# Ledger of designs, part 230: VH-VL binders against o27280

Target 1, 266 residues: o27280
Amino acid sequence: MDSMNVPEVLEIKRIVEESESVKTFIFSWDFRREVRPGQFVMVWDFRDEKPMSVSLIDPVRSEIGISIRRVGEFTDRVHGLSEGDLLGIRGPYGRGFELMGRDILLVGGGIGMAPLAALADEATARGMRVDALVAARTADELLFLDRLEAAGVNISTCTDDGSCGFKGFAHERLLTLEENHDMAAVCGPEPMMFQVMRILDERDVPAQLSLERYMKCAVGICGQCCLDDTGFRVCAEGPVFWSQELSRVREFGRYRRDPAGRRVPW
Short names: E, the ipSAE of ESMFold2; O, the ipSAE of OpenDDE; V2, 0.75 times the mean of E and O plus 0.25 times the DockQ between their complexes.

## First folded at step 10 (VH-VL)

Design K6 (framework fv_marstacimab; at its last look DockQ between E and O 0.87; V2 from the best seeds 0.69)
Fold by ESMFold2-Fast, scan of step 10:
Structure K6 (fold): chain C 266 residues (1-266), chain A 118 residues (1-118), chain B 112 residues (1-112)
Amino acid sequence: as target 1 above (266 residues)
Amino acid sequence: EVQLLESGGGLVQPGGSLRLSCAASGFTFRSYSMSWVRQAPGKGLEWVSAISGSGGRTYYADSVKGRFTISRDNSKNTLYLQMNSLRAEDTAVYYCARTDWFGSFDYWGQGTMVTVSS
Amino acid sequence: QSVLTQPPSVSGAPGQRVTISCTGSSSNIGAGYDVHWYQQLPGTAPKLLIYENTNRPSGVPDRFSGSKSGTSASLAITGLQAEDEADYYCQSYDSSLSGSKVFGGGTKLTVL
């Protein structure tokens, strides 16, 4: 067993409060274990472990950041931690984003901006032109705007309630914007990603979409790669998939799985 | 610096044809939608046509649809407007304009005068 | 008739505030499409003054500001100067037309 499969106990170096429900936990990291945007780590609180996307990759400071939204028992416990407390981290795992072309569109909803913030850093470091459509339910839930602005990213905001920027959903805002991108990367609620993917397909823009529910497929856990109720398996490593791969999946954007594995509509 | 330089205007008889060109420099041309906007003497601005960065999608005002064709050559950083079946009401200064992500015209050329008269 | 309606003229004295309205409908401004504003000095090409409802390009003084509410938008000019005498145009997108971009009829600003 190599060191990637054994949790390393790391001290929380810094905590950034991104919103009332989102915190970024920053750790010192040995970059002999390379990390790419779109990859995830397993976070262990000494009781349970959960996959979390990497939201900050900083080899100059030797740091990684993991952004966590408070949604249940595990995340509530982790949110209760302070700087100096310990967490187990193993990884990284999964297929990261691939960059192509000169101009990239990022479309993020809520916590889905976390892996896209890391991707924005890499894309701008490569000299790419980055446009980001950042969507949330309310202005208070828009994430990483300061980081994106500091990186020189051109930003459009969208809120369901109209409290900041365009009033409406990400796909509605996308229809009002010009399209001249070589690729797109999309991360957020699955219904949002499905609607955005359809628009990008009509505009002939190849897109990569990050599906949180398939992070365990990347570590070889059985059953996580069956995406069709007819028994079709996606053998490709997640969580990042090209839109052409997802267009073959009847379940994408229509159904999710409950804790018992049952299909439920979005 | 961004520059757009138009050419090809002139005097033409009704029913005639002209081809306008716009030479672009100072930016990555293929990354921007481009438009033609016209202005009749003493009148307001009227959008005529738009083309996506790749050239894969084109759009036309109803007044010119079927008569005008927008195109671009990204290898030469040049935008074109082929104008056929010209009418007196097409008389205007024609501007080349770059379209930003939000749909605004952030840079304009100097304009080229098209006069349709007998 | 223009699908975006502007007053044909407005006037003000130096130092005053002037507001130019742009009235649309549910198929353009009311549908959430952005409003942009252009200034055209006599004998010159238009130049972008305000984009995405409220933003100023580099070099545009903060005396110029834009706003949008419902089916309408406004351009405000404070501390009016002689150099502001020009034609002003609003622009948006209309989803009900075959053509995608629409301009207002223009407003001639006279500085008295």
Scores: ipSAE 0.743, ipTM 0.862, lowest interface PAE 0.8, mean pLDDT 88
Fold by ESMFold2, look of step 11:
Structure K6 (fold): chain C 266 residues (1-266), chain A 118 residues (1-118), chain B 112 residues (1-112)
Amino acid sequence: as target 1 above (266 residues)
Amino acid sequence: EVQLLESGGGLVQPGGSLRLSCAASGFTFRSYSMSWVRQAPGKGLEWVSAISGSGGRTYYADSVKGRFTISRDNSKNTLYLQMNSLRAEDTAVYYCARTDWFGSFDYWGQGTMVTVSS
Amino acid sequence: QSVLTQPPSVSGAPGQRVTISCTGSSSNIGAGYDVHWYQQLPGTAPKLLIYENTNRPSGVPDRFSGSKSGTSASLAITGLQAEDEADYYCQSYDSSLSGSKVFGGGTKLTVL
């Protein structure tokens, strides 16, 4: 039928080593199937299937890029692949970011910069002014800085250990920066997103946040990506949510769920 | 080309009022916070007031709070400073300045002189 | 009263290096707020010289450099030229003053 539920097997066209732990895998893509920043795809390595954010959307070259952090068995296997190897791709799925106004703030932590890099490209192409706060634990994990700079994005960095930019957490750096934005887009570790959301709410800046939850079906049927208190499915109603939607969710920023659905602390 | 042009300075008696204007061009005015910064003759720079790009938030130095009002008209690309209950200590060149994301003043006008004297 | 402390003057001969300090506190530079530097030539408006501690705007020569450590910042000028004779101001943000922008008292640079 439509390929939304069946992986299309694609050749890895190019691999970009973004850091020691993050690679971007680039594929040819037929853009008659639209892809929006903030949407995700399911990546299948013929053994297991995981959701990954789209980090590059290039209709001119007919390419998409998928950035993957090495964190376990699946991602270890994918990181071991070479150009010319095959992966299955389903999607895109979910709702992406909506752009508004002329001035956008991006706040990304770690791999959370992946969908924000795609959004930055779209925002700058529309003539928006883009300011990006790029956070990581250490300098070697700051992602996409050269790409953002080449796109004309104004960059502020912060690292937990102070090895690059502001020493401290993203929300602490945000308090030291000016408030001139029509909207914000936020993606990263959920505790970071919670603290950043509180600041943006106090400043009356509309914010969209991209959440990560365990996913299996990616079309909203299995229920494993659900949020407490709302019944929202991250794969169907998200992964991008407005801050007002998330402010009614008790679990956001307070705990996470393992693959069995069990609540665990952040 | 970013341009900021202040006007409205002059001689005024203590207790009087004066309204400064700053005409902005060459950039999207509503996207930037704006400030007034003053400099008394032979003295250093002193930040006076700031206003957010939308105009929704305003800030004042303690020395002018309650006497000065900053405002902007984004449809006319103009920043204003209403100065009431003027004192001799308010005598200064008043600069209009644009504020970038990092909190620096990246563009300045050439200033307008305000003299408070009897 | 100046929240940020600068020396009132510094001097140097052409070709030499001079350094201007800017000392703050835990409510401004020490809280992680950036330091910016301005040059004011005689009879002119200030001009942004350094922003975000170390960055130069387009058109500012690389003989101007900034640094920050702890609660203090520094502006260095190498290859001193006669045209560098000016007043120099540091600027930051102070959270204890209702989010006020703050300037140092200024430093007069004299080129001998």
Scores: ipSAE 0.556, ipTM 0.785, lowest interface PAE 2.0, mean pLDDT 89
Fold by OpenDDE, look of step 11:
Structure K6 (fold): chain C 266 residues (1-266), chain A 118 residues (1-118), chain B 112 residues (1-112)
Amino acid sequence: as target 1 above (266 residues)
Amino acid sequence: EVQLLESGGGLVQPGGSLRLSCAASGFTFRSYSMSWVRQAPGKGLEWVSAISGSGGRTYYADSVKGRFTISRDNSKNTLYLQMNSLRAEDTAVYYCARTDWFGSFDYWGQGTMVTVSS
Amino acid sequence: QSVLTQPPSVSGAPGQRVTISCTGSSSNIGAGYDVHWYQQLPGTAPKLLIYENTNRPSGVPDRFSGSKSGTSASLAITGLQAEDEADYYCQSYDSSLSGSKVFGGGTKLTVL
């Protein structure tokens, strides 16, 4: 058995409250095990296991951060933990983002900003110009703004209710912004990503998008994260996909499958 | 320090042509859209033309469409405006302006004067 | 005649608050496009004063503020100083004019 598939029990070093519903849990990390933005880890609370994106990669401090949104029983338990408590972490898994060019556009919605925040750090460290469109339903749900700003990222915000920045959706805001980017990375609600992808395609901007699906094994064997028609396994071939790949995925932007395999509309 | 320096202005007769240049420095030129904005003597600002960072997309005000051509040489950090079929109403100070991600003109040159007169 | 309408002139005494309006339409400000403001001192090139409706570039004093609502935007100047005497322009984007960036007619601010 590959050592990466054995959960390592790690102590929560710090907890950062990003918003009312999102916390970032920071762990010491041995960077002999490489991790890339866009990859995910399986988080084990000794009762259940869930895939979570890595939102912080800090080789200097030898730390990683995992941002978790409070959305159910598992995340409720995790959000109840304190610094010093233990979690099991195995991974990283999946295909992460690939950086290219000099100018990168990040488009993130809600917790989708988690992997993009990590990507932003890498991109800025490489000397890339990073523009980030950060979307949320409300102002209090906008994530990582201070962190992004500190990294030198240009930020544009939009909220559904107009409580901060542009009133509207990310794809609507995107249409009002300049188009000078070599590539884009997108993560958030799938309907948002779908619309954003269309715009980016029209603008001839290569785009990578991170999908979210029900994931169990994380190693491409159980098939529960398999996308219809293509057979793409989100945990293996993804979660980051190129727009050209997603154009072949019928269910993208339309529906997902729940743990029982039923179609659930977005 | 960001710097924009326009050149090429002068006196030209109606129907004549003129080519403006803007030399840019202090930033990654290709990463920014660039625009020309003009101001007739004693009048307000008027957007003339814009070009994307790569040069793949160009935009023109209706008043100059078909007569003016915006271009850029990213290897030379230079923006150009080819003005043909010039009219008296084209008389103005022409500013080179960098366009930021938000669509604002965050840096301006000092401008070059174009006078179209018989 | 300008797509965006500004008052031709405003005036105020030192220390006072002045406001410059920028009225657009459903095809520009009302369409959700951002408004930017520029200050042009006599005999100089314009300078970006406010971008994205409310943001100040580095070096711009906090006594300058921008707002946007509906089809209009406004520039407010508090603690008016003699050095503020200039022309002020709002700028946005208009989707009905072949995707053109548009300026207001400009407002001359006189400090009394």
Scores: ipSAE 0.710, ipTM 0.888, lowest interface PAE 0.7, mean pLDDT 95
ESMFold2 (binder alone), look of step 11: mean pLDDT 93; pTM 0.945

Design K7 (framework fv_marstacimab)
Fold by ESMFold2-Fast, scan of step 10:
Structure K7 (fold): chain C 266 residues (1-266), chain A 118 residues (1-118), chain B 112 residues (1-112)
Amino acid sequence: as target 1 above (266 residues)
Amino acid sequence: EVQLLESGGGLVQPGGSLRLSCAASGFTFRNYSMSWVRQAPGKGLEWVSAISGSGGRTYYADSVKGRFTISRDNSKNTLYLQMNSLRAEDTAVYYCARTDWYGSFDYWGQGTMVTVSS
Amino acid sequence: QSVLTQPPSVSGAPGQRVTISCTGSSSNIGAGYDVHWYQQLPGTAPKLLIYENTNRPSGVPDRFSGSKSGTSASLAITGLQAEDEADYYCQSYDSSLSGSKVFGGGTKLTVL
């Protein structure tokens, strides 16, 4: 309620450098305010506020982690912060991933591995077997491999340039791997997610996909949060959607909308 | 402990039929593709057939298409291979094998001998 | 005929290193499909020795290692022991054969 909608000023307890361009910021968290994998928080640097997926949920240490890729002015400023500095956090927001069955597949591209890393932790803690396909353009952009390995996750890597693992795209690698998962969770570039969803649909594997691009609208209704054919609002009904829901959305994987509402191809 | 136990092998005349069974235990059977792999006496390994965890997809080597049918009963943790129109060239030890995510055969049964002769 | 080519036999003395090759094509190993290796001791079922090109199952000594490059893969065995005498098979997947799993012809290792 009100506590979720008011930014709480929190001290950066620890910073983990995941890659040249990605850092995880860790905060003490009161788990009376529950956080689930797939949810996001609004991060406020006292000038701008941006949505960020929760990448670490650790009730034993009473910590959450937020992984941030350096892509612009806001993220450059946040990357310049040190342990002991302050950020405003409000949330969590959105619908998280649902776990079902015994064996699950994770397919992550780039920073999309952040919410999936939190999901992997929960799934392994529940005794599930986790298979993770981790995709990036190059080996140095693969994220969370050590953390996934430490959690007991079976890992397959895929790079566009072949610098690590399979040479090619996530969906091409997926075709070389066995089926038989009770569910899948997918997060990454939308064109990748669309191709992966098609394969999982053919394999009759129910999948949940996280639509990060719409998380700009953390509160209320805006045009960008409404999917053309279904009217779903990402901030209210997402960012996580079932593949059955997304298969009816004309724009998914094909185009996005600019601030004026015009269709822009991926 | 993963265990696979084959049964149903034996001597059969050319043109005859046999049904092989593989009893599985120690894992969630429905979440694994299963395969039959055979080995003729003194020869190498030959993959014969595979079935997805749900039973919704089946695959066959060209040498057995139209003659063999793979199936499974997930309620009984059992894999089957129905072999029809058997030929002398089908004489082999038939192994039941579990397929991991990467497509390897991570566990094998002890095999059951099928002899096709007059 | 095998789609994956292995030498029919290799030999070595105790303590030596041997390498067993597995040569494929653009429709299997060259297409990016994983290579797996199996050890078959006389009179026994095959056992998984290497999976996903380089990984060892629990209980397999680090004397056994796998590699993959281009259209080929290799199994290396260092510090040969008498109990390594066995048949070794590579296995992959071939997209041109209606999506079939394929085995190499097998290599008999003799430790003299």
Scores: ipSAE 0.727, ipTM 0.849, lowest interface PAE 0.9, mean pLDDT 88

Design K8 (framework fv_marstacimab)
Fold by ESMFold2-Fast, scan of step 10:
Structure K8 (fold): chain C 266 residues (1-266), chain A 118 residues (1-118), chain B 112 residues (1-112)
Amino acid sequence: as target 1 above (266 residues)
Amino acid sequence: EVQLLESGGGLVQPGGSLRLSCAASGFTFRDYSMSWVRQAPGKGLEWVSAISGSGGRTYYADSVKGRFTISRDNSKNTLYLQMNSLRAEDTAVYYCARTDWYGSFDYWGQGTMVTVSS
Amino acid sequence: QSVLTQPPSVSGAPGQRVTISCTGSSSNIGAGYDVHWYQQLPGTAPKLLIYENTNRPSGVPDRFSGSKSGTSASLAITGLQAEDEADYYCQSYDSSLSGSKVFGGGTKLTVL
């Protein structure tokens, strides 16, 4: 547990270009430090440290993969790195997804497919049937389709602009798909997750949702990670929460917090 | 492996009732939505009704709403269609079909004939 | 009435390519809903031939392919064989009909 606070300097073994804006960085990993789908790591470029989704967990090859979307100065710098370059990795942190039953629905939006791709690998390895609804604004932002297909996952896509698959939002697509899952796992923009959660609740499908945007610190004492109705700290008690836990949080799907801790509408 | 067997069809007078059954085997029945699809002699396919895997949600075509009731018994791996107030227009072969996640009918039974005549 | 329109018949000779169209509207195919195709041999139950626009179930030869564009979908059969003589149905979902599953009127394929 305490060893998770010590950063390890790792060589970038391989880089996979997932899209114009997303790359997966692959590192050799010592699995004496367990990592599970839904957990995150702190990525350190020797100047700044940011939380990132673990998207590949491969004990057979002794590798982990970390998928990073280019959204600012830190991620732009990291995207400029090459195989052989070094990054500091600290973690993993947070609680991961819990698998139950025989059939799982994955609903991912954009980079939110990263932790769900790792979960899909574990679910299929356990012999579960996996159905994945992969959503994005445009076709170019759909992630991990080839990897999911290779794993035997049943895939449905939707894009806001209709450039691939169903034209519309994830929750609109979900209403046209059959509901027969023992559980669901959802990760993506918070407004998307809120709408999806409401449908799954109506259908009595227990869902786990990952609140990655609130992972501002690695130690779980940061006020920015606190959900206002429950006092939950995303990096300590999350990032994965059951839908029943989130249904009581007034803030979920409605408000976010800026660096000063102020509530900002979506 | 996957098998669906319909029964309960027959000849009935207008205004009468029939209950169709579909015995499922070779898969985990409760994990799939099930549907009834009918086909009048020499005509095309018409979706009639669907039920979610848990049985908690049911759907009906407008042509049968209020007259037909779909149900399932997951402990017996059996799907049912209760048909009341039957009309000549209900004469058709009724197929039991398993619905995949995309909403396609990936496995079909052989069908059971329902004839409504005076 | 069928909300998905198919030609009532199509014909071809062995070895030829035939296509069967399925024309919808903005409330079904045009809204992005998936199109599925079924083959019904004389006197038999329908069999799933194509699901989710382009995918083939195990055991369906690659001579059969599906496509979807705009408000329409099509089924292509290459290397036509005598055994392909059957009725073909497209199927989708229509949001304007209280969210019901809808079938095309069917196309009888005759292999000359």
Scores: ipSAE 0.367, ipTM 0.719, lowest interface PAE 3.4, mean pLDDT 87

Design K9 (framework fv_marstacimab)
Fold by ESMFold2-Fast, scan of step 10:
Structure K9 (fold): chain C 266 residues (1-266), chain A 118 residues (1-118), chain B 112 residues (1-112)
Amino acid sequence: as target 1 above (266 residues)
Amino acid sequence: EVQLLESGGGLVQPGGSLRLSCAASGFTFRSYTMSWVRQAPGKGLEWVSAISGSGGRTYYADSVKGRFTISRDNSKNTLYLQMNSLRAEDTAVYYCARTDWYGSFDYWGQGTMVTVSS
Amino acid sequence: QSVLTQPPSVSGAPGQRVTISCTGSSSNIGAGYDVHWYQQLPGTAPKLLIYENTNRPSGVPDRFSGSKSGTSASLAITGLQAEDEADYYCQSYDSSLSGSKVFGGGTKLTVL
């Protein structure tokens, strides 16, 4: 517990450029602190601290990877760092994905593929059949395809503009694919996750969904980490939720919250 | 090594019934949609029926709806096609095929001949 | 009714390139459904040659390639060999037919 709440200053061992806007930062990790796919860490640049999903878990090399999309001042500064530079890491936090059955479907949108890439590694290591639907706006924003292929994952891609794979949205592509999965894991923009969840519910496939947008309050709850109707706190009870839990939340897929806590439609 | 072996074909009179079997080995049978595809002598391929891995969903070509029933026994790794009210037009080699995630038929059996004749 | 159209035959000499077309409609290929290709050697069961429009199964030579554009797909065979003489079928999915898998009529490739 105490070790989870004390930041450890770690050296950036390697940086992988995943796309124009996404980099994976790799650190040596002491696996006496267990890390599971779907969990996140707090990344501290000695000025600001932000939550980031763990995208690589490699006990053989004693490494973890953290994939960061460039979206603002903090992430711009972190993207400016080089191998050998230092970052503070605290965690891991949150509920990770639970693997069940033999056959798993992954549905990822954009940076949402990051935690799912770690899950794919674990699922394939456990001998599961893994099918991954990787969605993005354009081909350049599709992430982790080489890593998924190397792991033996069956891949389907879709892009909004048709620049790679199926032209359309993840839920439209999902309707064209066979369904024989014991569970699914879904991570991406909330409207995408809502549409995918509805299809999986009709197919009687239990799904786990990761609510990345609410991870910003690991130490302070402040209502933005609390879902309507159920009172879930993402940092304490999430970020991973079963579809059964989310199906009863009016907010999921319909509303988000602004900095003042007001509901805003997607 | 994936193997599919069909059996149960033969000669039957119009209006009669036959039950085809397909014995599967070399893969986790319950994880795959299985299909029947037929080919009349000298003609092309025609998809007949499919069944989801759990057996919870079944699909049929319009030409066989109400007459054919697809089923599976996952404990025996066996796919079945019960064919009733057979017609001369049903004369064909019937192939058992495994369906991959993309909807292709990635492995096929050798086929079993069904002849409907008086 | 037939929903995917292939030429009934194509021919070529060893070393040549041949292309087999598969023409669909807005309810199948045009709706974004994948196209798969099968090779059927004389007297044998069909074998998967191309899946998900462009992908080759392990063991299929790179002389075979698939493409898809609009409402149509094509199978290209480069460096044609005598052993390529076979029937070739495209296959997709049609949403207007109660969600059924559909095959093209087949194309007989003759290698002289």
Scores: ipSAE 0.749, ipTM 0.854, lowest interface PAE 0.8, mean pLDDT 88

Design N1 (framework fv_marstacimab)
Fold by ESMFold2-Fast, scan of step 10:
Structure N1 (fold): chain C 266 residues (1-266), chain A 118 residues (1-118), chain B 112 residues (1-112)
Amino acid sequence: as target 1 above (266 residues)
Amino acid sequence: EVQLLESGGGLVQPGGSLRLSCAASGFTFRSYAMSWVRQAPGKGLEWVSAISGSGGSTYYADSVKGRFTISRDNSKNTLYLQMNSLRAEDTAVYYCARRYSWDAFDIWGQGTMVTVSS
Amino acid sequence: QSVLTQPPSVSGAPGQRVTISCTGSSSNIGAGYDVHWYQQLPGTAPKLLIYGNTNRPSGVPDRFSGSKSGTSASLAITGLQAEDEADYYCQSYDSSLSGSKVFGGGTKLTVL
């Protein structure tokens, strides 16, 4: 029996409005099916199915949360739903984050803070020291600050426009931070992650990076990932990759792929 | 138990040289950036120099640039400050300090006194 | 010269509230860099009191609090006690300076 591949129709128990463009949808969950930070689920609105990262893992309340940014037709429809409405959920899928050492750094950009918020909860529950650099274009796009603070996370903010915290990009802010982390976890826009990875590599800090575009590879939708095939000739189980794996991928942070599979600059 | 212990201070004449050491214990020394911070008698704190955990990057205040060299030996858990072309205005207690979250300094040594006088 | 300005002294009576200001510019606090605070008792090394604008290290009582707004930061001490008599320093990062770590000039707190 493969219960992870069978969609369950679940009732939306609660909706948290995180920002004007982001909502967290909360469902009752049977934790006999384990969920780890960094994993995702397939969300089905009875017309289309899309992968979404798990942003809340709460076995005490028997709940999971899925944070969704409004960016297109599917997400617009889902944002129109109310508490009590139904969605199909399959999963969890994918390689989750691995916690290592005692001191960790989280670097999140925009909706990329969603899987990192779940990781922060687990790390703090294990007694780890957690530093989070939360980056966004503007102050109103910073996510999960209250939740991270409640968990005991040491928070620094960074906005492109200077409306909250450091004015500038995540990698510019990171240059002012200490080299005392045993590992880092990074999730956000790919150009941001590339610059952050380079700094962490220079500091000998092992990093795990979550690539949203490779969630479909983890569920077997493609036979091979769209990553440089020199290092990944078979589908790598994403979305989480170690920085040592990504440092050999020529297109990471430099190119994206269009629907036809052609490389286009960021 | 985390400790930083400075040594190597003393009396030196203007134009002279002196090397300070800071012995670290109780933590993974290579994983932390370290700094030297000084305090002239009766005056405030002044950041002097910093070094990355690997030793690959060094930083200096304009007042000491070209005269002081920060270095570390991670195999010996020791931080150094080589001070050349010393001036009367370099007279101060020199603290080594461990870099902490968001550029703070959480652990400080006891300090070592450097007096530059004829 | 300090690029972060603190009053040279403040005073208060036991049980009262005092506030110590730290005024910066657009290249440091105004650029969003975090502010940290240190307490220095006579003849001792500085002790970290507040880091990252508002956070207290283990062992620091909650009557010490930090805040930041615009180009300035403040340290507030409530329920003032005789043992709080010390020098207090703010610290931040300045993007216009090589090396970048800057301290305020220090504030002597006198408990009446």
Scores: ipSAE 0.007, ipTM 0.475, lowest interface PAE 11.4, mean pLDDT 84

